# Designs tried in a protein design chat: VH-VL binders against Probable ABC transporter phosphonate/phosphite binding protein PhnD2 (phnD2). Part 21

Target 1, 264 residues: Probable ABC transporter phosphonate/phosphite binding protein PhnD2 (phnD2), of Prochlorococcus marinus (a3pdp9)
Amino acid sequence: SADPDKLIVALIPDENAATVIQDNQGLKDYLTEAFDKEIELVVTTDYSSMIEAARNDRLDLAYFGPLSYVLAKAVSDIEPFAARIKGGTKTYNSCIIGNTKKGVTSFDDIKGTTFALGDPASTSSRLFPELTLAENGLTKGKDFQGVFLGSHDAVALAVQNGNAQAGGMACPILKSLKKKGVIDPSKVTTIAQSSPIPQYPWTMRSTLSPELKEKIRFTFLDLDSDKVLKPFNADGFASITDSDYDGIRKAGKLLGLDLSKFVK
Key: E = the ipSAE of ESMFold2; O = the ipSAE of OpenDDE; V2 = 0.75 times the mean of E and O plus 0.25 times the DockQ between their complexes.

## First folded at step 5 (VH-VL; framework fv_acimtamig)

Design c6 (from b1 with heavy chain S54Y W106D; at its last look DockQ between E and O 0.15; V2 from the best seeds 0.00; counts 0 for: pae O 11.8 > 2, placed apart)
Fold by ESMFold2, look of step 5:
Structure c6 (fold): chain C 264 residues (1-264), chain A 121 residues (1-121), chain B 106 residues (1-106)
Amino acid sequence: as target 1 above (264 residues)
Amino acid sequence: QVQLVQSGAEVKKPGESLKVSCKASGYTFTRYYMHWVRQAPGQGLEWMGIINPYGGSTSYAQKFQGRVTMTRDTSTSTVYMELSSLRSEDTAVYYCARSPYYTSGDAFDIWGQGTLVTVSS
Amino acid sequence: SYVLTQPSSVSVAPGQTATISCGGHNIGSKRVHWYQQRPGQSPVLVIYYDSDRPSGIPERFSGSNSGNTATLTISGTQAMDEADYYCQVWDSSSYVFGGGTKLTVL
């Protein structure tokens, strides 16, 4: 339906699903009131399952990461419309982290180690960590062993407890995990951070009515409620376009990633 | 066919631990959340927790925090639920059940056959 | 500590309509699922998202949800429908079941 009574809103599983749902409960309540519609938040087990759901027209709104967005856009009739602002920017960074006790504090210390990655379709927990390591002379499979752990919090915990000696994850998520006490700052060293990455896009299926799409756009862009913004760790929302993610498409090609295995 | 096959019945003493397995077949194991639900004799259903078999992250019902541990083995498509410090009140049939999402509207579409665990001295 | 309340039992004659209620504060804002459990068997999903039927569930099963009450309705009730029925919702990071209703077909 172009104007359904219920909106299915998917959230990328970049952290534990209970945390993802909780952080978005304020947004759910806000959108329910603003649209006079039922809002159902869904979290898939992995990024590929969310891309598949979008491809099959099962989602009305979707909060993707940058790489998962470009993969979903390639096979779905979706459009990005808003991204959060934090600290005056619509960008974030990927962090390279190391186990402090094992002395992993520099790129040289990563050679020969196990390096934790998130989901294979993750921007800041896969694509950018691999790019950052490659820029510093380290190739996955040659100079270090990469292991996929699914989510950013799993990466952080594996590095903290020594199951992996180093890892890559979103810097904002690392900061949040430290603030919540999930990660002890004395056990995890930040080795480096990436160049700026365009922020996670909010998207909607293009088959929604023009009136509903404009209402969705304005509702996000005008949002200033602390109940929504504080749990979502945002100062507000700003407009984005598909071309803002062209750098992500280029980065995937530079690593030689086979993007087709995440779609179709 | 899609199915969940659980380990056999167990008899335990108070203070011991139980560990029940649930083997999935007929679908992609890592694309569905797995739940554990128990049912004491003559009683209703009680949710214990959820595991994402992709990556192994968990969330437990408050009643079981500190006593329950859920794990999985993706190479065998199996989830495990361990409940420690058993007491007579833990006598129940333990079910695994799957859901496609972690949602405010999730349904459990496939259930295991159940595992009876009896805790008595 | 969200609570779902169901009657302990419901009795109907064969061919009549059975209704099983599931009471909860503001349950109409939640998605309600219903499970059938025959004696000695695992639960089986019969209604999800308030009113949708999984493949293989007869059309005589239907559901509704508004206000503080969700309802499972079985029309043309048959002896094979005799079972326990549970409603279930999501609330505040937890999955909550009703206490169950024994349906007897006399």
Scores: ipSAE 0.307, ipTM 0.735, lowest interface PAE 4.7, mean pLDDT 90
Fold by OpenDDE, look of step 5:
Structure c6 (fold): chain C 264 residues (1-264), chain A 121 residues (1-121), chain B 106 residues (1-106)
Amino acid sequence: as target 1 above (264 residues)
Amino acid sequence: QVQLVQSGAEVKKPGESLKVSCKASGYTFTRYYMHWVRQAPGQGLEWMGIINPYGGSTSYAQKFQGRVTMTRDTSTSTVYMELSSLRSEDTAVYYCARSPYYTSGDAFDIWGQGTLVTVSS
Amino acid sequence: SYVLTQPSSVSVAPGQTATISCGGHNIGSKRVHWYQQRPGQSPVLVIYYDSDRPSGIPERFSGSNSGNTATLTISGTQAMDEADYYCQVWDSSSYVFGGGTKLTVL
């Protein structure tokens, strides 16, 4: 249906599902009221499942990471329309972290280690960490061993606990985990931060009615509810376009990403 | 032919650990979720957890949190389920099953033949 | 936790229609799958996404889902249909099975 009574809103599993759902309850309520529709939040087990769902038109709205969006866009007609804005910026950074106790506090220390990554389709826990490592002369499989743990919080915990000696994740998530007391700052060292990354895009399926699509865009862009924005740590949502993520496409090419790995 | 072949029956004592394997064949192993489901004698099906197509991302049922570990080996197209601190109540047939699609919540279209694990003193 | 409720048993004469219910709060908003398990065998998917039928499953198997009840219907029931049937849903990042229904063909 071009105008369904229920909207499926998918959220990328960059953290454990419970956290993601909790952080988006305000949004759920807001959208429910705004659209006068049932809103179903969906958190998949991995990034690829969201991509596949998008390809099969199973999602009405989807909150992707930048890379996962690019991958999804390659196999679907999803339309990006909004991203978080804070302090006038629509970007965030990726962090490389190391286990402090194990003495992993520099790029050189990463040699010979197990490096924790999130999801293969993750921007800040796979793409940019690998790029940063490569830029510093470290090659996966040669200088370090990579392991995909599925989420950013998993990466942080693995590094903290020494199951992995180093890892890559979104800096905002790391900050949040430290604030929550999940990660002990004395146990995890930030080795490096990436260049700015475009924020996560909100997307909608193209087969929604023009009227509904317009309403969705307006609702997000006009959103000023603290209840919604606080969990997002945002001042609001700003308009975005597909071209805003061309840099991600370029970065993906540098790593030789195979889009076929994300297609059934 | 698409099939999942599981390891053979096991007898364990309380406190021990079990590890069941599930070997996949006939399809692209890295493009499907794998699930573990158990069934106690005369009882219904109980979902234990899921492992994603990539790496080792997992989600476990709350009941098994802390005791269950699911892993997969792409090189051998094999998924493993380890359950520790076994109890008599863990006596069951354990099944592996795949999801046909990437999306969470999809059905289990292919099942292994099951592995009987008996936990007794 | 989300709970699915099935009748423990259903009996039907050969050729008649068997109906197995699966109750759950607002289950109509979920996607329901159904599995058949014959004695001593592994479960087999017979219905997915409420009403879709996998290849190889007879047309006499159908499913519906609305409100608080999903239903598996077997028309023209045959002796070979005698089995346990389980409904399943995805909820809060977990799969939930019903308790199962034993279908007896008289």
Scores: ipSAE 0.007, ipTM 0.484, lowest interface PAE 11.8, mean pLDDT 92
ESMFold2 (binder alone), look of step 5: mean pLDDT 94; pTM 0.956

Design c7 (from c2 with heavy chain Y106D, light chain S93Y; at its last look DockQ between E and O 0.45; V2 from the best seeds 0.00; counts 0 for: pae O 15.3 > 2)
Fold by ESMFold2, look of step 5:
Structure c7 (fold): chain C 264 residues (1-264), chain A 121 residues (1-121), chain B 106 residues (1-106)
Amino acid sequence: as target 1 above (264 residues)
Amino acid sequence: QVQLVQSGAEVKKPGESLKVSCKASGYTFTRYYMHWVRQAPGQGLEWMGIINPYGGSTSYAQKFQGRVTMTRDTSTSTVYMELSSLRSEDTAVYYCARSPWYTSGDAFDIWGQGTLVTVSS
Amino acid sequence: SYVLTQPSSVSVAPGQTATISCGGHNIGSKRVHWYQQRPGQSPVLVIYYDSDRPSGIPERFSGSNSGNTATLTISGTQAMDEADYYCQVWDSYSYVFGGGTKLTVL
């Protein structure tokens, strides 16, 4: 349907599913009231499952990461419309982190270690960590052993607990985990930050009615509720376009990502 | 032939732990959440928790916090549920069941055959 | 601690229509799923997302959900429909089942 009574809203599984749902309850309530529709939040097991769901037209709204968006856009009739703003920017950074007790505090200390990565389709816990290490002379499979742990919080915990000596993850998620006491700042060292990464895009399927799509765009752009924005650590939302993610497309090609692993 | 095959019946004493296995076949193990649901004799269904087999993350029903542990082995497509500090009230049939999504989009479309665990003094 | 309320039993003559209610505060805003459990067997999904039927479930099974009540309807009931029926939703980060309804076909 182009104007369904219920909207299926998928959230990228970049953290534990319960946490992802909790951070979006305020948004769910806001959208329910604004649209007079039922809002159904869903979380897939991994990023490629969410991409497949979008490809099969099972989603009305989808909150992707930048790389998973690019992959989904290549196989789905979707369009991006909003991203969060904090401090006047629509960007964030990926952090390279190390276990402090094991003395992993520099790029040189990563050589010969196990390096924790999130989902293979993750921007800030896979793509940018691998690019950052490569720019510093470290190649996955040659200079360090990469392991995929699925989510950013899993990466952080593995580094803190010493199951991996180093890892890569979104800096804002690391900051949130430290604030919540999940990560002890004395146990995890930040080694480096990436260049700016465009923020996670909110997307909608292009087959929604034009009237509903405009309502969705303006509802996000007009959003100023602290109840909704505080879980995002955001000042609001701003418009985005597909071309804002061209840098991610180029970065994926530079790393030689096999897109067939994420799309059929 | 999508199926979930569970380990066999067990008899336990109070204070012991139980550990039930659930082997998945006929589908991609890491693309579905796995749940555990139990049913005491003559009683209804009670949800215990969920595991994401891709990364191993879990969420447990409040009633079982601190007593339940769910794990998985992706090489054997198997999920495990361990319940510690058993009481006679834990006598039940324990089911594994899968779902495609976590939260409101979630139905348990395939169930294991169930594992009877009897806890008797 | 969201509560789903079902009648403990429903009796119906063969060929008649059975209705099984599932009461919950604002349940119409939730997706309701229904399971059939025959004695000694595991549950089987018969309705999901309020009203959708999985492949292999007869058309005589239908569902609805509005306001504070979801309903499973079985038209043209047959002896093989005799079972326990459970409704289920997600709420407060958990999966909640109703207490179950025993359907007897006389």
Scores: ipSAE 0.446, ipTM 0.794, lowest interface PAE 3.2, mean pLDDT 91
Fold by OpenDDE, look of step 5:
Structure c7 (fold): chain C 264 residues (1-264), chain A 121 residues (1-121), chain B 106 residues (1-106)
Amino acid sequence: as target 1 above (264 residues)
Amino acid sequence: QVQLVQSGAEVKKPGESLKVSCKASGYTFTRYYMHWVRQAPGQGLEWMGIINPYGGSTSYAQKFQGRVTMTRDTSTSTVYMELSSLRSEDTAVYYCARSPWYTSGDAFDIWGQGTLVTVSS
Amino acid sequence: SYVLTQPSSVSVAPGQTATISCGGHNIGSKRVHWYQQRPGQSPVLVIYYDSDRPSGIPERFSGSNSGNTATLTISGTQAMDEADYYCQVWDSYSYVFGGGTKLTVL
């Protein structure tokens, strides 16, 4: 249906499912009221699953990471429309972290280690960490071994606990985990931060009615509810376009990713 | 055939840890959540937690927070559940069960055969 | 925590209709799933999303959900239907099972 009574709102599992769902409850309530529709939040099992769901037109709204978005866009007609803004910026950074106790506090220390990554389709826990490492003369499979742990919090915990000696993840998530006491700052060292990354895009399926799509865009862009924005750590949502993520496409290409066929 | 095959029965002492495995076959492992549910003798079903097979993201029931750890091995399509600091009350049949990847609220359509864990001094 | 309430037991004669209730606050707004567990066996999904039947489940099994009560109905109850039945919902961050109902076929 172009105007369904229920909207499926998909979220990537960049953290544990409980956290993702909790962080989006405010939004759920807000959208429920705004649209006068049932809102169902769904957290997919992995990034690829979300991409497949988009491909099959199963999702009405979807909150992707940048890389997962470009991958999904390559195989679907999803339409990006909004991203978070904070302090006037629509970007975030990826962090490379190391286990402090094991003495992993520099790029050189990463040599010979196991490096924890999130999802293969993750921007800040795969793409940019690998790029940053490469820029610093470290090659996966040669200088370090990569392991995919599926989520950012998993990466952080693995590094903290020494299961991995280093890892890559979104800096905002790391900050949040430290604030929550999940990660001990004394146990995890930030080795580096990436260049700015475009924020996560909100997307909608193209087959929604034009009227509903407009309403969705307006609702997000006009959103000023603290209840919704606080969990997002955002001042609001700003308009975005597909071209805003061309840099991600380029970065993916640099890593040799086939952005048209990438599916797990 | 779609099936979940669990590890065999275990006998444990209080304070020890148990680790049960659940091997999936006959379907795309990364397309379903895996859940752990236990059932004490003569009692009802109790949900323990959920894990994303590929991503490793987990959510545990509050009752088991701090004692339960769910992990996965995608290469072997196996999910593990470890429960530490065992008590006599942890004596139960432990089940793994899958639910579709699309939503976190879907039903458990396939179940393992169960693993009996007995905790006794 | 969200609580689901089921009767401990229900008895029915062969061929009669068995009804098992599952009570929960505003349960009608949730998706209710039902599981059958025969003695010594693993649970089997018999109803999902309030009223949908998985493949292989007989048509005599049906479900409804409204208000504060979900209901599993078994028409033309057979001896093989004797089992424990559990309702289930997803609430907030967890799944919740009812206490289970033992269905006895007399």
Scores: ipSAE 0.000, ipTM 0.462, lowest interface PAE 15.3, mean pLDDT 91
ESMFold2 (binder alone), look of step 5: mean pLDDT 94; pTM 0.957

Design c8 (from b1 with heavy chain S54R W106Y; at its last look DockQ between E and O 0.01; V2 from the best seeds 0.00; counts 0 for: pae O 10.2 > 2, placed apart)
Fold by ESMFold2, look of step 5:
Structure c8 (fold): chain C 264 residues (1-264), chain A 121 residues (1-121), chain B 106 residues (1-106)
Amino acid sequence: as target 1 above (264 residues)
Amino acid sequence: QVQLVQSGAEVKKPGESLKVSCKASGYTFTRYYMHWVRQAPGQGLEWMGIINPRGGSTSYAQKFQGRVTMTRDTSTSTVYMELSSLRSEDTAVYYCARSPYYTSGYAFDIWGQGTLVTVSS
Amino acid sequence: SYVLTQPSSVSVAPGQTATISCGGHNIGSKRVHWYQQRPGQSPVLVIYYDSDRPSGIPERFSGSNSGNTATLTISGTQAMDEADYYCQVWDSSSYVFGGGTKLTVL
């Protein structure tokens, strides 16, 4: 079992990589002090690259989205340990959004349009948007054209500027982009919000020493620094288990996701 | 065989734009970040920016903000760098280089052959 | 903006140890990469993450990083090691190179 002097910490590229790294500097500093180890934050180009890195034991800690986690867990020796809490819950929602100027304000308005999606392995910018549209009678490729833009901020910008008429993304990320002034609230309307989705899991590779793994768990659960928590938009961290993501596994099967597509 | 092949040398006038291409082969184009780095004659290396070929998102060095544009074509595995409003100080060899991660580890592990761009009146 | 400082040149006799420094404020908290550039050629990665060697780089190349100084060390220096050497870090939202050091082997 491993106890390395340096920990590679991967962050899911759900937004621009520079933003993702910046938002996690407080956590990096906190973990560096707590572990007396060097912490290196990395961002892969896409979700499947991160899944492959985990499969090949190239990551010590990894912050996945729910779907990318279940895909990685199926082929990697990793274990989830913590998720952020906000308002007493370990859940978030996916939003379906529309361009206000083009009048896209209902499911019916999505017919015949271009719909922006994030990464193919994304929960809230791919899986849940496609399922929600299907439940409302809209099939990708039949009733609308889906385009994969890679990240949630790219989805929001495409809808705002009219390059896509509608899109799907995490509601908390949309709220953050509006607060930062990246997205003008008058240009993007919310058409629908999903049921609750389990929050992004923090994971660690199972081959780390038992002592290090316990230290990692307690360090996250004991974290109460505003400097770390405010960039996360979080009140703290709470324990999670693999079974918390069983609903995501069911949803992935409903879309017919092929694990081999994301493991190479 | 991993390879980055760049377009040929160019001569430009002040005020014009340059556009350099970088074609990748021997690896999965969308799984690596691409950077542009330039080197003025007799000078050191200067980072210009980075593009994620998957979705095309970019981040530019502050010095080049507003003058540089990086794009890619996934069907040809090619990255482009365009620098506008050229000055004589932009005379340099322009390199593309790849990295597996945004921040560190194996950074700039493969470089293109370089493209000399001369800006003179 | 973050600045990396290297000596302009270093000279060593064949077989001796060459040491090339890269100075920066708190550089020990960063990861340093090193590139070799022979005249008229593209840079080649020789050390990454302070001290790791890519496949194909001889063991005589080593690196260290602490405090305000990172160091590239070439033991048993050979004529083919004559080149320019650049250190590089990531700082905030930018990739920063040192000014380069010309290694002369004579």
Scores: ipSAE 0.331, ipTM 0.745, lowest interface PAE 4.0, mean pLDDT 90
Fold by OpenDDE, look of step 5:
Structure c8 (fold): chain C 264 residues (1-264), chain A 121 residues (1-121), chain B 106 residues (1-106)
Amino acid sequence: as target 1 above (264 residues)
Amino acid sequence: QVQLVQSGAEVKKPGESLKVSCKASGYTFTRYYMHWVRQAPGQGLEWMGIINPRGGSTSYAQKFQGRVTMTRDTSTSTVYMELSSLRSEDTAVYYCARSPYYTSGYAFDIWGQGTLVTVSS
Amino acid sequence: SYVLTQPSSVSVAPGQTATISCGGHNIGSKRVHWYQQRPGQSPVLVIYYDSDRPSGIPERFSGSNSGNTATLTISGTQAMDEADYYCQVWDSSSYVFGGGTKLTVL
């Protein structure tokens, strides 16, 4: 349906599902009221599943990471329309972290280690960490062993606990985890931060009615509810376009990513 | 000069424990991993485990899990390897070797002179 | 467990080129290191990271690694090169040595 009574709103599993759902309850309520529709939040098991769902038009709205968006856009007609804005910026950074106790505090220390990654389709817990490592002369499989743990919080915990000696994740998530007391700052060392990455894009399926699409865009861009924005740690949502993610596409090419590997 | 100097030869009985020391000099002790490798008579090299002198973290080969303990004393730049519940098969020359990050990566660029441990009833 | 396979022995005449192989599944995707061990002595690193040579190691020592085989090459082999040679890799947070190759200089 171009104007369904229920909207499926998918959220990328960059953290455990419970956290993701909790953080988006305000949004759910807000959208329910705004659209007078049932809002169903969905957190997929992995990034690829979300991409596949988008490909099959199973999602009405989807909140992707930058890379996963690019991958999804390659196989679907999803339309990006908004991203979080904080302090006037629509970007965030990826962090490479190391286990302090194990003495992993520099790029050189990453040699011979197990490096924790999130999802293969993750921007800040796969793409940028690998790029940064490569730029510093470290190649996965040759200089360190990569392991995908599914989510950013899993990466952080693995590194903290020494199950992995180093890892890559979104800096905002790391900051949040430290603030929550989940991660002990004394146990995890930030080795490096990436260049700015375009913020997570909100997308909608192209087959929604033009009227509904317009309403969706307006609702997000005009959103000023603290109840919604506080969990997002955002000042609001700002307009974005597909071209805002061209840098991600370029970065993906640098790593020789095969899009076919991200489709189940 | 960078060097690793190990403790002297030991003779042990089955069931006993051995403890070999490896004193590092000529370089920053905490900037390099230390490994223990043993070699049974007429046999090849066998990796036992690794210790990070900076924090004291360790990782052991599965074969020696529960039986080996590696420790360090930063004040004396010395690493220790203790192997318990000795068996005749533990008769070997035990080597310490450092692993640098900057040039050799995983490689062991400096080795101790070895410590012969004989386990015999 | 990851296994490295070396020939038990290799013989070469003085001045000739000795080649020692180290086989391992997809070893080309790993960094291979080589150690020389003369009788009664400690191992000495002669090649690291597939083809890099430590300071003090003669240029006649070289290494390569591709596919399923890493190779240590000693050109212009000398009597002093007679020793056991071991290849080594890192795998799954463990270090694995080959079985060693006895190089005899005839």
Scores: ipSAE 0.005, ipTM 0.485, lowest interface PAE 10.2, mean pLDDT 92
ESMFold2 (binder alone), look of step 5: mean pLDDT 93; pTM 0.951

